VH-VL binders against q0atu2. Designs and how they scored, part 62

Target 1, 119 residues: q0atu2
Amino acid sequence: MLDKKARIRTSREYRNVFEKGKRLSGRFLIIYYVENALDNNRFGFITNKKIGMAVIRNRIKRQLRAIVREYQGQVKNKHDIVLVARAGIGKSSFEGMEKDYIAIMKKAGLFARNANKID

## First folded at step 17 (VH-VL)

Design yk5
Fold by OpenDDE, look of step 19:
Structure yk5 (fold): chain C 119 residues (1-119), chain A 118 residues (1-118), chain B 110 residues (1-110)
Amino acid sequence: as target 1 above (119 residues)
Amino acid sequence: EVQLVESGGGLVQPGGSLRLSCAASGFTVSSNYMNWVRQAPGKGLEWVSIIYRRGSTEYADWAKGRFTISRDNSKNTLYLQMNSLRAEDTAVYYCAREGDSWYYFDYWGQGTLVTVSS
Amino acid sequence: AYDMTQSPSTLSASVGDRVTITCQASQSIDSWLAWYQQKPGKAPKLLIHDASSLESGVPSRFKGSGSGTEFTLTISSLQPDDFATYYCQQWDEYSGEAYTFGGGTKVEIK
């Protein structure tokens, strides 16, 4: 699990990201990202009913958290990033999600220049 | 120099099987997202399958159960096993590598023709 | 599955002409759109990726534009070497339909 300080937790924090952040869509994910005034990154996760049953949504959320944790050290600092799962993600593989996350983050320019663990 | 060379195509009867090969050079197959794309004579392009860097696979709905994508890392070669072939499977089959930004194909083989006919 | 509508299916033009090909997605794909050129008996060749990024070695007369659901490939001045079939390509949101190609546009000599 992500550290508490690395999580977007309040509705206000989410709203700030959606209103002031940039948006970029991938195959399975939509990310909203904005700079924060902190020394660390914070991540939020949204899965809606379009994905499927609660069991599926919970699984997807766990998988996305795992992906974010894996590459957390490679992301540029001082960003709030919200991951919104698209409807089709429910049938995707873990690698499919991972590929999409990396692709989107790369396109957004959110990986550090010296990142050494990006595919 | 990146190169992809398909082989294994030919004439096969309906219900038959065929395995296509794609020999890669200039890059490592296992480090890239590799795809098969086919094109029926006089028709457009149709995606068949992808193999991910860690080995997961994905197929077009029409290909599921009949087609299998795989690779041999030691040979740096991509494969497509085709079973229960049908006349509508007649096509040139291309192997294609995804580009650096992904979700597009920057290098293609010359293709290999598969003809399914009685 | 996402629909990809490419138009026109056939286009007759002369050398020097400005040519425009359109690709319309049923849902927004942001800039995840590629263009290919294919000549008879040859494999497709990548021209543009990420909607507007020109592939290395591709002449500057080729230009990709658009985002979301509407995309355009423009050849500013058609050359003899440009008579071919062109395809757009996108990802698909749904598993089992990873990629979708447009129907193609054959650019032929008038």
Scores: ipSAE 0.898, ipTM 0.946, lowest interface PAE 0.5, mean pLDDT 94
Fold by ESMFold2, fold request of step 20:
Structure yk5 (fold): chain C 119 residues (1-119), chain A 118 residues (1-118), chain B 110 residues (1-110)
Amino acid sequence: as target 1 above (119 residues)
Amino acid sequence: EVQLVESGGGLVQPGGSLRLSCAASGFTVSSNYMNWVRQAPGKGLEWVSIIYRRGSTEYADWAKGRFTISRDNSKNTLYLQMNSLRAEDTAVYYCAREGDSWYYFDYWGQGTLVTVSS
Amino acid sequence: AYDMTQSPSTLSASVGDRVTITCQASQSIDSWLAWYQQKPGKAPKLLIHDASSLESGVPSRFKGSGSGTEFTLTISSLQPDDFATYYCQQWDEYSGEAYTFGGGTKVEIK
C-alpha cells in the first residue's frame, strides 16, 4: 500500500485535482494531475459501478495501487494524481492496466528524467 | 536492424489446423508487445491477438477458443496456433511489434498467406 | 464497441495535389491514433503515431492532426510514390477489440 502521506483522502483534495488539473485519457485509465505544494506525490483512485460489482471494483483498485507503488519511485514529485478507471478496465488483465498506466504517465511527462528505463 | 519474418502459411481444409511462426531479430520478443493482424484478400486490416511482455493475452472475439498466441523465448519467435479453421480465415497474417509509446505498430513482417479451402 | 469510420474510400488525385483523408472514432481516443501506408503486395508501413508524431524517415509532406474523435492525414504535395492505400488505427477500451482499423482510403494517381 502507498504511505498515508501519498494518498489523496478528502473530497476537497479530489475536487482540487478535478477542477485545476490536467486530464489525459488512455485505453483503460484517465489521469487527472496537478502540481501540489508538498514535497511528495499523492495518488487517488476512482472506480464506478459501470466497471462491475464491488468485488471487481475492489480488485481493480487493489491492482492499480500495486501498479502505482511499483513505479512510484519514477514519478516526478509534487503532484496530486487521480486515476479514474474506465468501464472496460474490468475485463482487462493486470498487464493491460500496467501498460496503460506507463503509457499515459510517460505521455503526461510525469516520469522523472533520470529514472531507470520503463519496461 | 529490426526484422520480423512470418512463415507457416499454406493451404488447409476447413476444420484443419495450422501454426504460424514469426521469427524476430534485432529485438527481444518477450520485452515487447507483439500482435497478429490479418488481411483478407482485397480487404482491410483486422487485429487478431496480442501477447503482453509477461505473457498475458487478448484475442479478437471471433478468434477466442480457436486461435492461441504464444512465444518461444529461446528462439525469439512468436506463434499463432489456428484451429477449427474456416473459409473466412483466409488472409495474409502479419506479426507486428508495438512502438516505443505503445498502441501502434512500428514494425510489421511481410506476412504469410493462409488459404482455407476444400 | 469502438467504430472507426474512414473517408473517402477512394480518392483520385494528380501529382502535386494536396490530399486529405479523415478518420472518425465513435468514442474519444484522445490522440491515440496511427496512420499506415500500404502498397499492393506489401506490409503496412507506419507513417504517424499519436495523431501527429511523424515516424522517422517518413517524408515531411505527410502531416497528421486531430484529437478526440476526428483525425486527418494530409499529403501536402502528392508524389508518385504516394499511390497506396492508407489506414488509420485506434485502441478500443474493451479487450475483445483491442485495436480497430479504418476501412482504408485508396489513393489513385491520375
Scores: ipSAE 0.839, ipTM 0.928, lowest interface PAE 0.6, mean pLDDT 91
Fold by OpenDDE, fold request of step 20:
Structure yk5 (fold): chain C 119 residues (1-119), chain A 118 residues (1-118), chain B 110 residues (1-110)
Amino acid sequence: as target 1 above (119 residues)
Amino acid sequence: EVQLVESGGGLVQPGGSLRLSCAASGFTVSSNYMNWVRQAPGKGLEWVSIIYRRGSTEYADWAKGRFTISRDNSKNTLYLQMNSLRAEDTAVYYCAREGDSWYYFDYWGQGTLVTVSS
Amino acid sequence: AYDMTQSPSTLSASVGDRVTITCQASQSIDSWLAWYQQKPGKAPKLLIHDASSLESGVPSRFKGSGSGTEFTLTISSLQPDDFATYYCQQWDEYSGEAYTFGGGTKVEIK
């Protein structure tokens, strides 16, 4: 699991990202991202009922957290990033999710210049 | 120099099988997202299948159960196994690599013609 | 499945003309849109990706624009080499069609 300090946890924190952040859509994910005043990045995850039953939503959330952890060290610092899972993600493979995460993060310019796992 | 060369096309009877090959050079197939796209005579482009870097696959709904995408890393070659072929499967089949930012195709082979006819 | 409507299906034009081709997506795809050129007996050739990024080696007279659900390919001054069929392409959120192509636009000599 992500470190507590790397998680968006409060409604206020989520609201701030949605209101002040930029939005970018991928095939399976929508990200909202905004610069923060911290020394670390924070991630939030939203999986709503349009994806499927609770067991599916929990699986998707677990998989997204795994992906985020894998590439966390390569993301530009000082960002709050909320990942909203799109309906189609429920039928996606883990690789499909990973590809989309990397693609959308690259398009948003959120990876560091020296990132190597995304190559 | 990046290059894709398809082969294996030809005439086959309905219900028959055929395996297409796509030999890649100038890059590693297993390090890229590789796709098959087909085009019926006088028609538009239609996506068939994709194979991901670690081997996951996706198929068009009409292709599921009949088509199988695979690769041989030692040969740097992409394959499309086609079974239970139908007349409507007649088309030029292209292999295509996704570009740097993905979700588009930057390199295509010359295509190989598959004709399904009795 | 996501739909992609490309228009017009056929376009007659003369050398030097300004040509515009449109693709309309049924769902927003932000800027995940590519354009291809295809000549008879040849494979498609990538012209533009990410809605407006010109591929290396493609003449500057080709311009891609748009975002969300409306996209356009513009040829500012049609050249003899530009008579061909053009296709747009997007991804699909759902399984069964990872990618969708427009129906194509044949640009022919008037």
Scores: ipSAE 0.914, ipTM 0.957, lowest interface PAE 0.5, mean pLDDT 95
Fold by ESMFold2, look of step 19:
Structure yk5 (fold): chain C 119 residues (1-119), chain A 118 residues (1-118), chain B 110 residues (1-110)
Amino acid sequence: as target 1 above (119 residues)
Amino acid sequence: EVQLVESGGGLVQPGGSLRLSCAASGFTVSSNYMNWVRQAPGKGLEWVSIIYRRGSTEYADWAKGRFTISRDNSKNTLYLQMNSLRAEDTAVYYCAREGDSWYYFDYWGQGTLVTVSS
Amino acid sequence: AYDMTQSPSTLSASVGDRVTITCQASQSIDSWLAWYQQKPGKAPKLLIHDASSLESGVPSRFKGSGSGTEFTLTISSLQPDDFATYYCQQWDEYSGEAYTFGGGTKVEIK
């Protein structure tokens, strides 16, 4: 589970990322990201009712949090990052989401230099 | 050296079945995202199916329920089981890897021809 | 469901010509586009990934460009080895159509 200090918590924090951040779309995800003034990263997740029923949305949130937690050690520090689930994610697999997350984060330059060599 | 070799194609009657094989060398099949892509004679390319590194699968809508992608890690081989074949399935079937850049197919086999006719 | 329109379907050209092939996506795919070359009887060969990144060993006369919905493959000076069919390819957000290809462009001798 993500630490409380590693979460984007308030509407103001989310708005800052959407207004000031860069945007990159993948197959299942859109990320918004911006440097912060902290010594750590913070992550936010957007899944709305239009994606599907609550069971589906809760599964997606749980899977995305697990993916972010697994790879957070590879992420360059001092970034606020919001993951927005795209409509097609509702029928995706964990592996489809994982692949997309890694691909997007590499393309955004948010993984550390040795991301290709990490175990 | 990376190599992909398809086999198992041939002539089949409508309603029949075939299993295609893709023998891989120079890399480990289970460490990569592996795909089948087909091409009807004189036509364009059409994606069929993917198997992910941990074993999850996706299929083109027209293939779901009739085709099954699988692998045998001890033989380093990818498979496509094709059931309820019909004339529209006549194509060259390629095995393709997503290796160094994901969402792109960096290595392809030579293809194996499947002909479905009475 | 994403659509990918490739044009022209055929193109006649001479050695030394500059040729341009276009692909148009129905929705933005940022730069997630590949170009492939296919010669008769052979498998496709990846030329360009991520819209503009040349694969190793691909001649520098090939250039990919574009982002969003419009993409081009340009061959700055056509060589005899370049007469082939070219395909673009994208992902699709929805399961059941993970990857879609353009209809292809056959580049043939004028």
Scores: ipSAE 0.824, ipTM 0.924, lowest interface PAE 0.6, mean pLDDT 91
Fold by OpenDDE, fold request of step 20:
Structure yk5 (fold): chain C 119 residues (1-119), chain A 118 residues (1-118), chain B 110 residues (1-110)
Amino acid sequence: as target 1 above (119 residues)
Amino acid sequence: EVQLVESGGGLVQPGGSLRLSCAASGFTVSSNYMNWVRQAPGKGLEWVSIIYRRGSTEYADWAKGRFTISRDNSKNTLYLQMNSLRAEDTAVYYCAREGDSWYYFDYWGQGTLVTVSS
Amino acid sequence: AYDMTQSPSTLSASVGDRVTITCQASQSIDSWLAWYQQKPGKAPKLLIHDASSLESGVPSRFKGSGSGTEFTLTISSLQPDDFATYYCQQWDEYSGEAYTFGGGTKVEIK
């Protein structure tokens, strides 16, 4: 799992990202991202009932955390990033989610220039 | 340098089967997101299926259960197995590679015609 | 399901004309929009991706613009080689659809 220091955990932290951050939509994900004053990145995850039952939502969160963890070291530092799962993600494969994450992170310019695991 | 060449199309009776091939050169099929897209005579483009780099697959709802996308890495070739073919499956079938930022198709084959008719 | 409405279905124009084709998405797709050109008996050819990024080798007279739900392809000065059918293309949020194409616009000689 993601280190506690790499997690957005408070409502205040989430609100800050939503209010001050930029928004970008992918096929299965919407990301909100903003620079932070820390020396590390923090990630937040949002799922809603449109995705499906609680079991599905929890599965999606686990999968997204796994994806974020896998590519965490290649993301530009000093960012708070919130991933909002779209309704269609419930029927998506893990690889589909991964593709979308990488795609939108690329479009947002959030990967380091020397990143090598982003296919 | 990049090239896609479809083959395997032809005339088949309703209920029949056909396997299409897409031979790729200039790039590695297994390292890319590969798709099949079809076009009925005089009609628009319709997505059929995708195979992801790690092997996951997706299908159009109408294709599920009848069509199977696969690849042979040793041959750098993409396939589309079509079963229980119907008249409405008559179309030119294209293989297409997704571009660098994905979700669009930067290279297409010239297509292979599949005609389903009694 | 995501819908993509492309207009017009057909347009007649002359060499040198400014041509505009529009695609309207039923839901916002930000800049995930591509344009293709297809000539009779040929495969589609990518012109523009990410709404406005011109593919290598494509003439600069082709321009893609727009974001969200409204997108346009503009040919600043139509050339003889440009008479063809054009398609826009987007992703679809839902599994079983993946990608959606516009209905196409046939640009024919006036």
Scores: ipSAE 0.914, ipTM 0.957, lowest interface PAE 0.5, mean pLDDT 95

Design yk5
Fold by ESMFold2, fold request of step 20:
Structure yk5 (fold): chain C 119 residues (1-119), chain A 118 residues (1-118), chain B 110 residues (1-110)
Amino acid sequence: as target 1 above (119 residues)
Amino acid sequence: EVQLVESGGGLVQPGGSLRLSCAASGFTVSSNYMNWVRQAPGKGLEWVSIIYRRGSTEYADWAKGRFTISRDNSKNTLYLQMNSLRAEDTAVYYCAREGDSWYYFDYWGQGTLVTVSS
Amino acid sequence: AYDMTQSPSTLSASVGDRVTITCQASQSIDSWLAWYQQKPGKAPKLLIHDASSLESGVPSRFKGSGSGTEFTLTISSLQPDDFATYYCQQWDEYSGEAYTFGGGTKVEIK
């Protein structure tokens, strides 16, 4: 799972991304992203009531966190990134979400590989 | 060279079944998002189904319950099993690969004609 | 549910003409729109993805533009090889209609 320092935690942090960040839409997801002043990335996740009941929304958040964790090593550092789930995501599969995440992150230019010493 | 070759089309009676094949070369089917798209004679293009890289599937609502997309990775081949066929299923059926940034079809097979009639 | 309206359905033009084909989405699809060319008896051929990204080997006289809900395909100087039917294509966020195509534009010789 994402560690605590890699999470957007406060309403003010979320608002900063929405107000100052770039926006890019995919099939199931919208991302907002902005450079931060840290040495790491932070991720936030938003679902709304149109997706479904709380159980469904919590499942979607858990699945999105798993997807982000799987690909986090490929994400350019120093970005705050908020993933907003679109209404249609509630009936999507894990693979549909994964595909869309990769697609929009590539299109945003947020994927890159930097040299690291430890596997 | 990327190549997609459909086969298995033909004449079938209403209510019948048919399995289409799409042999792929020049790329690995299971590493890509593969789709079926159909075109009734003289008509436009209509999406049928997708199989995702890990094996999840989606279907057009009218196909759900009648059509099944699948693949055989050892043969690098995509399939469409079509059951309970109706006259309105008469079309050329194409297999198609999604391109690198996805959500569009960069390679198409030549198509195979399915005719459903008495 | 998303709709894709393509116009005109038929277009008559001469070699050398500038030709413009329009697609309208019912909801914003950002730039996730593709254009295909199809000749009789042949499979569709991808021309453009992501609204404006020209595919390798496609002549530079083809240009895609637009974002959001309105998109155009322009052929700057029509050639004999360009008489064909053109389709646009989008995604839909809902299961059961993942991709939809415009109704097509047949470009005919005048």
Scores: ipSAE 0.839, ipTM 0.923, lowest interface PAE 0.6, mean pLDDT 91

